# VH-VL binders against Ribosome-recycling factor (frr), part 32

Target 1, 187 residues: Ribosome-recycling factor (frr), of Petrotoga mobilis (a9bjd6)
Amino acid sequence: MAKRSSYAKEAEEKMKKTLEHFEDELKKVRTGRPTTAIFEDIKVDYYGMPTPINQVATLSVGEERTVVITPWDKKMLEPIEKAINSSNFGFHAINDGNVVRVSFPNPTIEERRKLVKAIKEMLEETKVALRNIRRDDIKKVKEIKNEGSISEDEAKKFEEEIQEILKENEDEAEKIFQRKEKEIMES
Short names: E, the ipSAE of ESMFold2; O, the ipSAE of OpenDDE; V2, 0.75 times the mean of E and O plus 0.25 times the DockQ between their complexes.

## First folded at step 17 (VH-VL; framework fv_pozelimab)

Design d5 (from e4 with light chain N31S; at its last fold request DockQ between E and O 0.84; V2 from the best seeds 0.00; counts 0 for: pae E 2.1 > 2)
Fold by ESMFold2, look of step 20:
Order: structure tokens, then sequence, then C-alpha cells
Structure d5 (fold): chain C 187 residues (1-187), chain A 121 residues (1-121), chain B 107 residues (1-107)
């Protein structure tokens, strides 16, 4: 017979990964202060191969709301400049022959409100992913019950455990969102 | 793929309330911003307002005293009521989906086909 | 509200012509400017968002430029299907506002 909590553990593990992904994506969303995390998804052509910028350059936070990108090979200056200028709304990259400097305009209150709306979309996508995990795992429990591998009472218990884990993870997703919202609006 | 369809009476008498519904299919109403836009015949486009599924709204100041946008998540629909209509409210009414992408910015990606509402006695 | 002024109100052009339409905002809207195409009896179709970003499925002959208050839409080689009315939209600040439109007609 299967252990009572094995189905709840599967759902919990999947939902935890979903929340980790949500947190990682939120780190890329700009606030009132520059960060290098927003470049993690930007790739540049490195000898014909799309390569993350951090694998061809050192990134640091500079003065005057800038990020300084220092490539190990000066031939990468132009590809990096082009990749940044074409990739994200609101960036301004300048190549001075030694480094690429990226300026981040301070978000206006209107822009901050739009960023909050954007992370609300991300939160709702995360909630959908959590609910899909519940649906799939409840379906597995019902199939196992119908096969006779667990009792009807056991199936009901497992379904209730999965539902409780969903509620816990939806609550945590909301807390993650609210922390980022405050960060966007207040800094 | 998301589809939007406006429905409601095509003829409304002056001083009555115009009432339209937008039905969303191919996606959930619980995620995006849902907007009404109108176009008087032969004229340009006017943004009316939006709703989020939690009930948050904002309206064009020119219409805010008369316009109410509402949402019914169980039917996957949102609606516009415009009270005390006059001939000036004759227009094609569109519903639209607004996205907020933090890398790309905001945009309206899907529109309904529009429905003409004529205000006439 | 932010006023959006398009120029010209209408124009006549031939297939193959380069067409430029301008849009001016009454205040700084950064790059929160979209361009829409509308054919008679149809809903507006998004061409360009964020001033210069081409919407998926839109031909590369369409290009948007500008920031701040002055914006342009250029059609590099006008095609028969491009005869339509074009609108700019600011989506920076509520209420969102459209330009009055530019009708592009065959000469």
Amino acid sequence: as target 1 above (187 residues)
Amino acid sequence: QVQLQESGPGLVKPSETLSLTCTVSGGSIRKYYWTWIRQPPGKGLEWIGYIYYTGDTDYNPSLESRATISVDTSKNQFSLKLSSVTAADTAVYYCAKERYDWRKGPYFDYWGQGTLVTVSS
Amino acid sequence: AIQMTQSPSSLSASVGDRVTITCRASQDIRSYLAWYQQKPGKAPKLLIYAASRLQSGVPSRFAGRGSGTDFTLTISSLQPEDFATYYCLQDYKYPYTFGQGTKVEIK
C-alpha cells in the first residue's frame, strides 16, 4: 500500500518549484534601483552561439543609476550594446570602447503602476500553474482509487491534503507578490 | 487564442441606459485588464475605461459620471452600462484585452469585432 | 488629458510610395505610444507598441520611431492592403487617448 502522504509530497514539491520560478522571474523586474539580474535572460551572439551576457562579461552596478558591463573580449562590446538596446523597454546602452554602460531611467509613478500590473499577471499565471498541479495530482488519486489500490476514504484524505497544500502555496505566492509590489512602489 | 465578442441591443432610446456585455473565450478573465473603447460613426476612437477581475476600475473623466463597468467571473464576461444616453453616444463599441508585459510595456492585443449602438427615438 | 495630434489628417499615395505619419503628444509620454491600422467595418489592428516594437505578424515595411512627444509611423513601400486609417494611441497615463486618425487613400 502507498504511504498516506506520498501524493501530498509530490504536489508540494511541484508547487514549491513553481513558487521558486515565480520568485526568480520577479527578481528580473526592475524597481527604482539598478540591478544586474535583469540581464540574465539577454543573450548575445558569441561566435554564432546565443550566449548569456554574464558568460562573456562582468556586470556591476555603477554610478548614476547605471550598470557597467565589461566584456572579456572587446569584440563583444558592439554585440552586447545591440542586444541590450533591442531587448528591453526603457534601457539605454552606450559603448565607450572599453565598457557598455546601461542607464535605467527612474520609473515614474505611472510606470511603477504598470510594473505592478505586470507582476499581477505573473502572479495569476503562477496561481494557474499551482491549480494545474492540484488538478493533475487529484486525477492521479482518483485513478488509483478506481483501480482499487486505495480506499475511497484514503482517496478523500489525499485530495484534502492536496487542497490544503494548494491553499498554503497560493497564500505564499500572494506574500511574494506583495513584497515585490512594495519594492516597486516605494523604491 | 483569446476571442472577445460584444453583445447587446443595437438601438437605445435617449435618456435610457445602454447595456453591453463582452464574452471572453479561449482564456480566463481572471488575469488581464478588460477595456471598453468606442468610435462614433466616421470619427476617432475614445477609451471608456477598464476593469480588473477583482473589481478595480478606472474611467475616462468625460464618462465617469454615467459609465459603469462590471465583471462576472463565473460567466467569463465583463459589461458596460452607460446611463442617460443621447445621440452623441451613438458609436461602435469595442471590448479589448490589455496586457502589461514588464519587458515590452502595455498593449491591447485582442479586440472584439465591435457592435453598433444607435441612440435614436 | 494628454492630447494626441496626428498629421496629416489624410493623404493620397500610390502603391510603392514611402508614407510617413506623425503623432505629437501634448506632454512627455516616454515611449508609451502605439500605432493601429483600421479598415472600414473592422476593429483596429495593432501594428506597433512601445513606440518602435513591431507586433507579431505585422510586415517589416512598418516602422515606428520617436520618444517623448514626437513620433512617426513609416510605411517604406505602400502595398494595396495598406490603404486604411491609422491611429496613434498614448498608453502612458489614464485616460488613454487616440490621435484623430490619418486616412491613407489610393491616388
Scores: ipSAE 0.641, ipTM 0.863, lowest interface PAE 1.6, mean pLDDT 88
Fold by OpenDDE, fold request of step 22:
Structure d5 (fold): chain C 187 residues (1-187), chain A 121 residues (1-121), chain B 107 residues (1-107)
Amino acid sequence: as target 1 above (187 residues)
Amino acid sequence: QVQLQESGPGLVKPSETLSLTCTVSGGSIRKYYWTWIRQPPGKGLEWIGYIYYTGDTDYNPSLESRATISVDTSKNQFSLKLSSVTAADTAVYYCAKERYDWRKGPYFDYWGQGTLVTVSS
Amino acid sequence: AIQMTQSPSSLSASVGDRVTITCRASQDIRSYLAWYQQKPGKAPKLLIYAASRLQSGVPSRFAGRGSGTDFTLTISSLQPEDFATYYCLQDYKYPYTFGQGTKVEIK
C-alpha cells in the first residue's frame, strides 16, 4: 500500500479517535448483560467536587442481574445512592449499609429494539463527525494548494486518500454498530 | 434546533388519497425516526406510523392498509399518503421527531404545528 | 394494541390546586409512558418521558410516577398556563397509543 500523505494520516488519526469514542460510548449502552460501564458518567459529590463514581468506588457485576458499588469510603454510600436514583438512567439503587446495589431487569424484545434504535442514532452522529473531519481536512488541503505549497496533482491525491480513509472508517463504524446490535438483541 | 412543517391540501374528497409532506429543517433527516400522528377535531391523538431514512417503516394496524409513509433524504422531507379517505380521516395531522436515547428511551421532542385535513364531498 | 385508560376525562380546578391525572395500561409497559400537554390549536408538548423523567424546560410542579400498568401525572400547584388537555402515551410497543385525554379547566 502506497504510503499515505501526512494530511491523510492526520485525518485518519482524527477519525480513529472518533471511532474510539463511538465504541466507548456504546460500551455504556446496556444490553441483556449487566455492565458497570453505564455508571461512568454519573458523578457524586466527593468532598465538594463532582467526581465520577468509578473514582470513589469499585464497581462489579453482582448476582441476580445487579451491579454492586463498593465505595472506598462508606460515607459515600448515600451520595452514590442518591446520584444514581436522581440520574436520568432510570435505575434504582439500594444502599444496604455496605454497598450500593443496582438492579438491571432483563430487557424485553421491545426494549432491545429501542436500544438498537438508540445506537442507530449514535451511529449516524458518528458518521456525521467523520464526514466533518473529511470536510475540514480536504479544505485544508485545498488551502495549502492555493498557497502554492503543493501541486494540483498532489492535492487531488491527498483528497482521494482522505476520501478512502473516510470510507474505511464509515465501514468500521458500521461494523462496530452491528456488533453492538447483535449483542443487544442476543444477550 | 430542529423544525418540522407539514404541508399539503386541507381538503380531500371521499375515496381520494390524502397526501402530506413534512419538511425538516435545522437537522439531518438521517439521524432520527420520523412519525405521523393525527387528531380528529375535539378528539384524542392517534399514532399513524414512522419512517427511518433507510426506508424502515411501521404503521398502526388500523391504518396499515391505507397508509404509506416515505422519505426523501435529498429534500430532507418525509411524507404521508392515506388512501380511500372518509370523513373519519378528518383530522389535524402532525409530523413529529421521535428520539431514541439509550438512557431516556423514546420520546417525541419536536412536532410540527399540524395541518388540518378535511374530508368532504 | 395496548389500551390506555386515562382518568378523569375532564376536571375543573383553581390556580394553586393540586391536580392528579391517571393512566392505566391494558398490559405491563414498564416505564415506557410519556405525558403530553396540548393547548388549543397547538401540537402536544412533551412534559414527562420514561414515566417520571421531567423534560428539559418543564416546570418542576409537574411530576410523573408509576410503572407497569398504573401511572400518574401530578401538578403540585396549578398555574394559569396549565389549563390544557393532557395525554398519556405508551411508547412501549407499536402501535403507540394515547390515553383519551384529560381536559383541565378553570373552575
Scores: ipSAE 0.850, ipTM 0.957, lowest interface PAE 0.5, mean pLDDT 95
ESMFold2, look of step 17: ipSAE 0.593; ipTM 0.829
ESMFold2 (binder alone), look of step 17: mean pLDDT 91; pTM 0.928
OpenDDE, look of step 17: ipSAE 0.810; ipTM 0.945
ESMFold2, look of step 18: ipSAE 0.553; ipTM 0.812
ESMFold2 (binder alone), look of step 18: mean pLDDT 91; pTM 0.927
OpenDDE, look of step 18: ipSAE 0.811; ipTM 0.949
ESMFold2 (binder alone), look of step 20: mean pLDDT 91; pTM 0.929
OpenDDE, look of step 20: ipSAE 0.819; ipTM 0.951
ESMFold2, fold request of step 22: ipSAE 0.536, 0.317, 0.562; ipTM 0.816, 0.742, 0.814
ESMFold2 (binder alone), fold request of step 22: mean pLDDT 91, 91, 91; pTM 0.922, 0.920, 0.920
OpenDDE, fold request of step 22: ipSAE 0.850, 0.842; ipTM 0.955, 0.956

Design d6 (from e4 with heavy chain R99K, light chain Y92W; at its last look DockQ between E and O 0.72; V2 from the best seeds 0.00; counts 0 for: pae E 4.0 > 2)
Fold by OpenDDE, look of step 17:
Structure d6 (fold): chain C 187 residues (1-187), chain A 121 residues (1-121), chain B 107 residues (1-107)
Amino acid sequence: as target 1 above (187 residues)
Amino acid sequence: QVQLQESGPGLVKPSETLSLTCTVSGGSIRKYYWTWIRQPPGKGLEWIGYIYYTGDTDYNPSLESRATISVDTSKNQFSLKLSSVTAADTAVYYCAKEKYDWRKGPYFDYWGQGTLVTVSS
Amino acid sequence: AIQMTQSPSSLSASVGDRVTITCRASQDIRNYLAWYQQKPGKAPKLLIYAASRLQSGVPSRFAGRGSGTDFTLTISSLQPEDFATYYCLQDWKYPYTFGQGTKVEIK
């Protein structure tokens, strides 16, 4: 494989980060499987400061489709319970005095369909982001060309490389999506 | 910011087909689900159906036999056809964007201004 | 189709009043309920989604509560611009269905 240009590599790096972000966000999307990732964006009041739960507690997947949240400070049990129950995520948190247990009910087909619709939107957003990177980086290549720093032939080559990278990343985005869709529908 | 605009004839004769188009601006039609909703004068709201850019559609059973929603991605538009109209189909017709968020659920965050369609001989 | 029943159909209130509108679903719709405000000659405007989430830009005096079958929209202190018709919408199952609406009028 011919070594990609530095410009193409830069585009690739940006697109990879975009995909990583997409994948990370998808990990947060609830399925029938318990996951701690869904709680990453939930904040609790920690002595007057909104704080992510994962910064005040240890989260682990428990038995019977549950997540167990063990606060570092027992005083956080109630705030954590309240935060989760008020989040409208459809989870039920129970404080047993030592830990907060969050139940992950088996989603209905309606819920699963809605989740799929949601991640479809996320996929499209990701694709747009990837295309924007392409656009910007191609623009950069053109600018450099115009400045005389690279030849026309080089510019074309670089643009082609960026296009290839886009295609690769779009395909990867689709694969990521498909995996998650399958998880949502079959979990 | 997404903007929606309904267009079509304001008057339709009974038994004819009502045709409306919603033009989407400020955003890609591929990203969201697009919905038609109507409201008879002085009455409540009725969900008609939705479409996704892939052609995925669903309709209110009350209108399914007569309603057809289509999308034109090249024009960033989606349309509603309602056949065999009667006076009961007189209403303000709205197009709306349905957003799906896995945390927040679905909601209609953007609406067209609505267009009145009167069915009259 | 899921039936949505709002109450009351209409109410009269004064500026500063606390107003409560209820919506009941014929079946469990979880938290898949939205509240819309509609002024005459205008399209509905989203106020609340997911039963209790306030749409961006909507004043905090609006609050949604409830889950399952019973839901409420509360305006803590009615403002002049709040005189309108309000609709609940279940977005749990297709077809989506609206409540019949509640008209909030000036006393």
Scores: ipSAE 0.784, ipTM 0.930, lowest interface PAE 0.6, mean pLDDT 94
Fold by ESMFold2, look of step 17:
Structure d6 (fold): chain C 187 residues (1-187), chain A 121 residues (1-121), chain B 107 residues (1-107)
Amino acid sequence: as target 1 above (187 residues)
Amino acid sequence: QVQLQESGPGLVKPSETLSLTCTVSGGSIRKYYWTWIRQPPGKGLEWIGYIYYTGDTDYNPSLESRATISVDTSKNQFSLKLSSVTAADTAVYYCAKEKYDWRKGPYFDYWGQGTLVTVSS
Amino acid sequence: AIQMTQSPSSLSASVGDRVTITCRASQDIRNYLAWYQQKPGKAPKLLIYAASRLQSGVPSRFAGRGSGTDFTLTISSLQPEDFATYYCLQDWKYPYTFGQGTKVEIK
């Protein structure tokens, strides 16, 4: 099997982490299917401090396309309801005095189109991060060459390895995007 | 910080093609939705259309037969061509950056200064 | 296309006044409504997006409300720099459409 330099392995590790972050952010993006992950970054005012919902409430998937949010302090019911209802992506939260129930109506074609546009931007942000890793690691290879630790030919080989890894990870990012796009359009 | 600047001729003859370029600096054109908007003097704003760097585009139906938006990623620029112009096309033309937030929706956060294009003989 | 009707077309007000501008959409646009401020010779400046979200760097005296078809922009205490024309924009469906504008003038 092909053997890669230590410089290429470093680049590969950084790029893998970048793709993991991209996947994690994508799972938070709304589809027609309810998950609790979609609420992880929503913050509510908790005694004057912006606080993630999962730090003041328990979140679970309920029946009939709902997420049930059970705050530990009932005073948080209204702040949680308001924070969720302010989203652009079709969340409809109802406060029944004990829990906040969030319904996920079937998204319209326009809502799906907007979500796809958003994840296209996330894909391009990911590609920029991948290319920044290549740039930084190419700089390190050139510094090592100037230091005299490797030859000109070795430097060119390492740069080529890093370029190959970039292409592999850009291709994987595109595949991750396409799977999410399909989920959004078809769910 | 992202900056947008329109450039092109300020005077265009009737029946000819209006051609404008927007230069993007402080950021890459390889994301976001790049938009043209115009404003006739003393009047309101009209959305013309957008382009994504891969070529995806859409236009106001009122201009669809005459407008073409294009992108040149190597120059970090996007452009508008509007054919068969008349005096009604006299306006300040703006380019703008549209950001999509999956939670909060789209918005135009950066605009160019605008350039007046007058259609006159 | 979704029609956006703004009222009033113009108003005169004094520094310190509370000003309210309304915008009505011809169909449900959820909260996909933005407010822009434009001063003479300048590009529009984003004030509010998603009907109620204040853009970074915009003073808290600006507030947006509404959902569905009826929206308002309120300036709680008008300042000298607030004399301008204000536009609403729906960004729910293409073509995006602006209201016709509301000019806020000094009394």
Scores: ipSAE 0.329, ipTM 0.717, lowest interface PAE 4.0, mean pLDDT 87
ESMFold2 (binder alone), look of step 17: mean pLDDT 91; pTM 0.928

## First folded at step 18 (VH-VL; framework fv_pozelimab)

Design o1 (from d5 with light chain A34G; at its last look DockQ between E and O 0.80; V2 from the best seeds 0.00; counts 0 for: pae E 2.4 > 2)
Fold by OpenDDE, look of step 18:
Structure o1 (fold): chain C 187 residues (1-187), chain A 121 residues (1-121), chain B 107 residues (1-107)
Amino acid sequence: as target 1 above (187 residues)
Amino acid sequence: QVQLQESGPGLVKPSETLSLTCTVSGGSIRKYYWTWIRQPPGKGLEWIGYIYYTGDTDYNPSLESRATISVDTSKNQFSLKLSSVTAADTAVYYCAKERYDWRKGPYFDYWGQGTLVTVSS
Amino acid sequence: AIQMTQSPSSLSASVGDRVTITCRASQDIRSYLGWYQQKPGKAPKLLIYAASRLQSGVPSRFAGRGSGTDFTLTISSLQPEDFATYYCLQDYKYPYTFGQGTKVEIK
């Protein structure tokens, strides 16, 4: 495979970061499997300051489809419990005096289907982001061409490379989505 | 912001086909599920069906045999056809955007203004 | 289809009053319930989604509660602009179904 141009490589790097972000966001999406990632965006009141749970407690996957949250300060047990129960994620948090246990009930088929719809939206957003990168980078190539820094033939080549990279990353995005869909539907 | 606008004939004869189009502006039609909902005069709301840009559709069983929803991504539009109409199909027809956030669940956040379709000879 | 039973069908209230509307589903719909407000000649407007989440821009006097089969919309202090018809919507299972509506009229 001919070595891609520096412009194409830049586009590729940006697109890869976009996909990484997509994957990270998908990890937060609730499935039938217990995960600590879902709590990353939950904030608790830590002495008057909204603070992410992971900054006040240790989270781990427990037994029996649970996540165990161990606060560093036992005074945070109640705030954590309340924060989770008020999040409307459908989790049930129980404070046992030492830790907060969050149960992950099996989602219904209807809920699973809705989750799939949700991640479809995420997929489309990701694709839009990828296309925007393409657009911007192609624009850059055209500008450089107009400045006389590269030839028309070179510009065309670079544009084609960027297009190919887009296709590759769109395909990868689709694969990522499909894996998550499968997880949602089969977990 | 997303805007929706219904368009089509306000009068349809019995046994004919009702045809409406919803034009979406201010956003991509590919991102959301697009829905038709109707409301007979002085009555409640009835969900008709939805379409996704891929062509995925579902209908209310009460209308499934007569309703067809389509999407035109090139025009950023989606449409409703309802065949064999009767007086019972007289209603204000709304198009709406449905989204689903895995944290928030589904909801209809944007609606068209609605268009009255009267079935009369 | 899931039946949504909304009550009352209508009520009369005064500005400042506390208003409560209920919606009951024929089966467990978890928290997949929305509340919509409709004024004459206008499209429905989203107030509450996911049973209890307030839509952005909606006044805090509106509150949704409930899960499973029983749901409630409460207006803590009725304002002049709140006279309208309210609908609950289950969006748990297709076909989506609305309650019959509750018309809130001025007393």
Scores: ipSAE 0.817, ipTM 0.953, lowest interface PAE 0.5, mean pLDDT 94
Fold by ESMFold2, look of step 18:
Formats: sequence, structure tokens, C-alpha cells
Structure o1 (fold): chain C 187 residues (1-187), chain A 121 residues (1-121), chain B 107 residues (1-107)
Amino acid sequence: as target 1 above (187 residues)
Amino acid sequence: QVQLQESGPGLVKPSETLSLTCTVSGGSIRKYYWTWIRQPPGKGLEWIGYIYYTGDTDYNPSLESRATISVDTSKNQFSLKLSSVTAADTAVYYCAKERYDWRKGPYFDYWGQGTLVTVSS
Amino acid sequence: AIQMTQSPSSLSASVGDRVTITCRASQDIRSYLGWYQQKPGKAPKLLIYAASRLQSGVPSRFAGRGSGTDFTLTISSLQPEDFATYYCLQDYKYPYTFGQGTKVEIK
């Protein structure tokens, strides 16, 4: 198979980072199974400084649809409880003096369908980001052709490679979405 | 950012088809859930239905036999057709954007200004 | 379809009054309830989503409470710009349905 140009490799790397971001954001979307990843976006007030929870606590999956948050310093129990209860729709955090426990009621079928609709929006945002990368990199290829640095034939090859990479990454984004959709609907 | 504008005839004869178009500007129609809602003069609001840009749709059962919502992604527009209209279909028709944010849930954040459609002979 | 019943259908109040509007769902809608304000000749404006969450740019005198079937919107100190009609909306299950509206008028 033909080797990809350095221009196509640059587009590919940017698109892979875009997919990594999409996958990281999907981890935060709740399912029927509790995970600690859903707290990655939540910051707590640590002496006036917004600080990620994982920098002040250990997170683990507990019994019966809970996540247990054990702060290094018990003074953080109340700030953590408040940050979680004010963050995402449907979170219920309780501070027992030693840990913060977050419960996740089983989503109803209607709630699961709404979550799938929410991640469809995230998928479309990701596709837009992928297409923007293609647009920018094709523009660069056309500029270097006009400067005489590459031939017209070389420019067409690079553009075809970038378009192929877009297709591959759109297909991967769709697979990532479908995997999360299944997890939401079946957990 | 996003703006919605309804357009179409303000007067429709009974038994004919009401046709409205919503033009989306300041954003792409290729995400979000695009919705029609109506309000008869001096009365409450009625949800008609929505469309996603891929063609996925759902309708209020009270209107399902007469309503069709469609999307034209090339024009960044979506539309409503309501067949066999009567005086009861006289209303201000709004188009609206529904967002499904997994942290916040669903909500309608942007509405068009509304367009009055009168069904009269 | 889920029926949404608002009460009262209208009320008269003075600037500075606390007003409370109730909305009852015919079945459990969890917290999938929005409150919308509509002034004459204007489109509805979102005030509260998810039963209790204040939309950006909405004054803090507006508060939503409730879950399940019973919900309230409270305006803690009514202002001149708050004279309007208020609607609740369930967005739990299709078809989405609005309450009949509550008109808040100057006494």
C-alpha cells in the first residue's frame, strides 16, 4: 500500500487527538453502571482554588450503584459533596463523615434514550471538528502547490490521502458512539 | 448565536395545506432537535413534533395524521406541512431548537419570533 | 399523553409579592420539567430546566422545586418585568406537553 505523506500524517494525528477527546468526554456520560470517570469534569473548591476531585480524593466503585469518594483530607468532604450535588443532573451525594457516596438510580428507558440523543450531539460535534481539520490541511496542500513546492499530481495525491483519513476517522467516531450507545441502553 | 426565523403564508383556506419554513442562522442544522410548537390566539402552547437532520422525527399523536416535518440541510432549513386545516389550526407557529445536554437534560434554548397563520375562507 | 395541570390559571399581584405557581403531572416525570415565561407578542423564554436549575441570565428571584408529579415555580419578589404568562413543560416523554399557563397580572 502507498505510504502517506507528511501532510497526511499531520492530519491523521490531529484527527486521532479529536477522537481521543470525544472518547474521554463519553466516559463522563453516565450509564446503568457507575464509573469513576463521570467525575473527571468536576472541580471542587480547595481553599478557593477549583481543583479536580481526583487530586484531592481516591475514587472507587462501591456497592449497589454507588461511587465512593475518599478524600485525603476530611476537610474536603463538604466541598466535594457540594460540588457533586450542584454538578450533573441526577447526582445524589451524601457525606457520612468519612467518605462521600454518590448514588446513581437506575435510568429509566426514557432516560437512556435521552442519553443516547445527547451523545449523538457529541458525535456530530466531533464530525465537525474532523471536517475542519481536513479543510485546513487541504488548504495548506493547495498553498504549497501554488508556491511550487510540490507538483499538481503530488497535491492531488495528498488531498486524496487526507480525504481517506477523514473517512477512516468518521467511521471510528461512529464505532465509538455505537459502543457507548450499547453500554447506555444495555447497562 | 443561533437565530430561528419562521416564514410562510399568513392566510390559508380551510381543507388546504399549511406550509411553514424555519431558517436557521448562526449555527448548523446538522445537530440538535428542530421542533415546531404552536399557540392558538389567547390559548396555551402545543408541541407539534421534531426532526433531527438525518430525518428522525416524532409527532404529537393529535396531529400525526396531518403533520409532516422535513429538513433541507443544504438551505439550513426545516419545515412543517399541516394538511386538511380547519379554523382550529389558526395559531402562532414557533420553530425552536431543543438541546440534549447530558449534564443538564433537554431544554428549548432558542425560539423563533413566531408567525401567525390564520385559517379562514 | 402526560397531562400537565397548572394552578392557578391567573393571579393578580403587586410588585414585591411572592408568587407561587404549581404544575402537576398525570404521571411520574422524574425531574424533566421546564418553566417558560411568555410576554404578549413574544416567544416563550426558558427560565428553569430540570425542575430546579436556573437558566443563564435568569434572575435568582425565580426558583423551581419538585420532582415526580408535583412542581412549583416561585418568584420571591415580583418585579414589573415579571408580569407575564408562565408555562410548565414536561420533556420526559413524547409527546411533550405544556401546562395550560398561569397569567400573572398587576393587581
Scores: ipSAE 0.530, ipTM 0.800, lowest interface PAE 2.4, mean pLDDT 88
ESMFold2 (binder alone), look of step 18: mean pLDDT 92; pTM 0.936

Design o2 (from d5 with light chain Y32W R53K; at its last look DockQ between E and O 0.61; V2 from the best seeds 0.00; counts 0 for: pae E 2.5 > 2)
Fold by OpenDDE, look of step 18:
Structure o2 (fold): chain C 187 residues (1-187), chain A 121 residues (1-121), chain B 107 residues (1-107)
Amino acid sequence: as target 1 above (187 residues)
Amino acid sequence: QVQLQESGPGLVKPSETLSLTCTVSGGSIRKYYWTWIRQPPGKGLEWIGYIYYTGDTDYNPSLESRATISVDTSKNQFSLKLSSVTAADTAVYYCAKERYDWRKGPYFDYWGQGTLVTVSS
Amino acid sequence: AIQMTQSPSSLSASVGDRVTITCRASQDIRSWLAWYQQKPGKAPKLLIYAASKLQSGVPSRFAGRGSGTDFTLTISSLQPEDFATYYCLQDYKYPYTFGQGTKVEIK
């Protein structure tokens, strides 16, 4: 396979980062599986300051479809419990005096379907981001061509490479989505 | 911001087909589930159905045999056809954008202003 | 289809009054219930989602409660702009279904 141009490689790197972000966001989406990722965006009142839970406690996956949250300060037990229970993500937090345990009940088929719709939207957003990268990078190639830095043939080649990279990354995005969909529907 | 606008005839004869179009502006039609909802004068709301840009549709069983929702991505529009209309189909018809945030759940965040369709001879 | 029974169909109240509207689902819909406000000639506006979550920009005098089959919308202190028709919507299962509506009128 012919070595891709530097312009194409740059596009590829940007697109890969986009996909990484997509995957990271998907990890936050609740499924039937206990995960600590879902709590990353939950903030608790830490002495008057909204603070992410993971900055005031240790989170781990426990037994029996639970996540165990161990606060570094026991005074945070109640705030953590309240924050989680108010999030309305379908799980329930219980403060046992030492830790906060969050149960992950099995979502209904209807709830699973809704989650799939949510991640579909995320997929489309990701695809838009990928296409925007393509657009911008192709524009860059054209500009360089117009400046006389590369030939018409080179520009065409680079554009084609960027298009190929887009297709590859769109396909990968789809695969990522499908894996998550499967997880949602089967977990 | 996304804007929705219903268009179509305000008067339809009985047994004919009601045809409405919703034009979406300010955003891509590809991201969301586009929905039709109607409201007879002085009555409540009835969900008609939705369409996704892929052509995936679902309908209210009460209207499924008569309702057809389509999407034209090139025009950024989606449409509703309701066949064999009767006086009972007289209503304000709304198009709406439905999205699902996994943190919030599904909701209709944008609506058209609605268009009155009267079925009369 | 899931039937949503909303009550009352109408009520008269004064500014400052506490108003409570109820909605009952024919089956368990968990917390998949929304409340909409509709004014004459306008499209419905989302007030509450997920049974109890206040939509951004909605005044705190609005509160949703409930889960399963029984739900309530409460306006703690009715304001002039709150005279409207309110609908509950179950968005648990298709077809989505609305309550019959509650018209809140000025006394």
Scores: ipSAE 0.796, ipTM 0.935, lowest interface PAE 0.6, mean pLDDT 94
Fold by ESMFold2, look of step 18:
Structure o2 (fold): chain C 187 residues (1-187), chain A 121 residues (1-121), chain B 107 residues (1-107)
Amino acid sequence: as target 1 above (187 residues)
Amino acid sequence: QVQLQESGPGLVKPSETLSLTCTVSGGSIRKYYWTWIRQPPGKGLEWIGYIYYTGDTDYNPSLESRATISVDTSKNQFSLKLSSVTAADTAVYYCAKERYDWRKGPYFDYWGQGTLVTVSS
Amino acid sequence: AIQMTQSPSSLSASVGDRVTITCRASQDIRSWLAWYQQKPGKAPKLLIYAASKLQSGVPSRFAGRGSGTDFTLTISSLQPEDFATYYCLQDYKYPYTFGQGTKVEIK
């Protein structure tokens, strides 16, 4: 059992970053039932300080797929509305002078199928990026072999390690996709 | 840039099978939904169906009993076979690449130039 | 299948005119409607997707509106290169269906 080569470690690091990017892009594709917990990532300007929204307001699940945000101080209505509408999650917030109401999407089955097809394209793009990393690192190994810096046997070992890491990362990409697909279809 | 090109015979006899191939260049067939669309002369466009490279397909119900779409990933090609043709199948046949962007939804970003197939005896 | 009805089937217009084309769906398609332009001997070209969103490289004189069942394409100031046939397409669900087309001709 040999420790992985420097080429395998380099490939592994690049591929992990590629998967992190894929996960980050999938977070932007939001579906699901209304919940107050999703607002934990949102902070609002409270007297010049970034403050979690639940420290300046009461949050509850309302009617018709909404979250109702009732601030302790009505002066916070506009800051809360602004913070929610500026978020990367694409919420639609309405301020009626008493509360802020946030509507959650309710996609049809056809619209959910479109989202699944879209993230399947993102998966295939991720797999291409993984394969490009393998190609680049295998070229480095072959160049060094051709220059005589490593033996043919060492080159084969390094190439096999890189291929093994690709398989592991392709399998992980598939698992990430399947978890998101289930979330979209069952939300 | 992705390019699509239809190829196949321009004349087909009634009751025979129309067979067309779309060759994809400048990109991989392994990512997108590959679609056939036709247009009878002087008339509108009709969506025929699609294939994904793993073999997943769907067809216009009006053509489902006669149409078969297939893919050959080794040649970077996909094809249409339409059996038992009549004069009503005379049309310009287009192949197209369908994207599913999570913000835009589906759209056809690249089309072949089209090939006229005439059904005549 | 969802039937798409365009009107008018043809129209004559002059350069600089405002042109409006209507498309009606036989059922609610939300905003899943696209507009395509086609010139003789050429493949269709996407103008508008998601009812109102302008495709990259398409001039801003093209505008789409509507949701549900009633949709319009407007060309605010017709240019010589806009004489073509226009099609709407519902891409809400299979089978995807096109309208019958609207031919825009030089008066």
Scores: ipSAE 0.471, ipTM 0.800, lowest interface PAE 2.5, mean pLDDT 88
ESMFold2 (binder alone), look of step 18: mean pLDDT 91; pTM 0.923

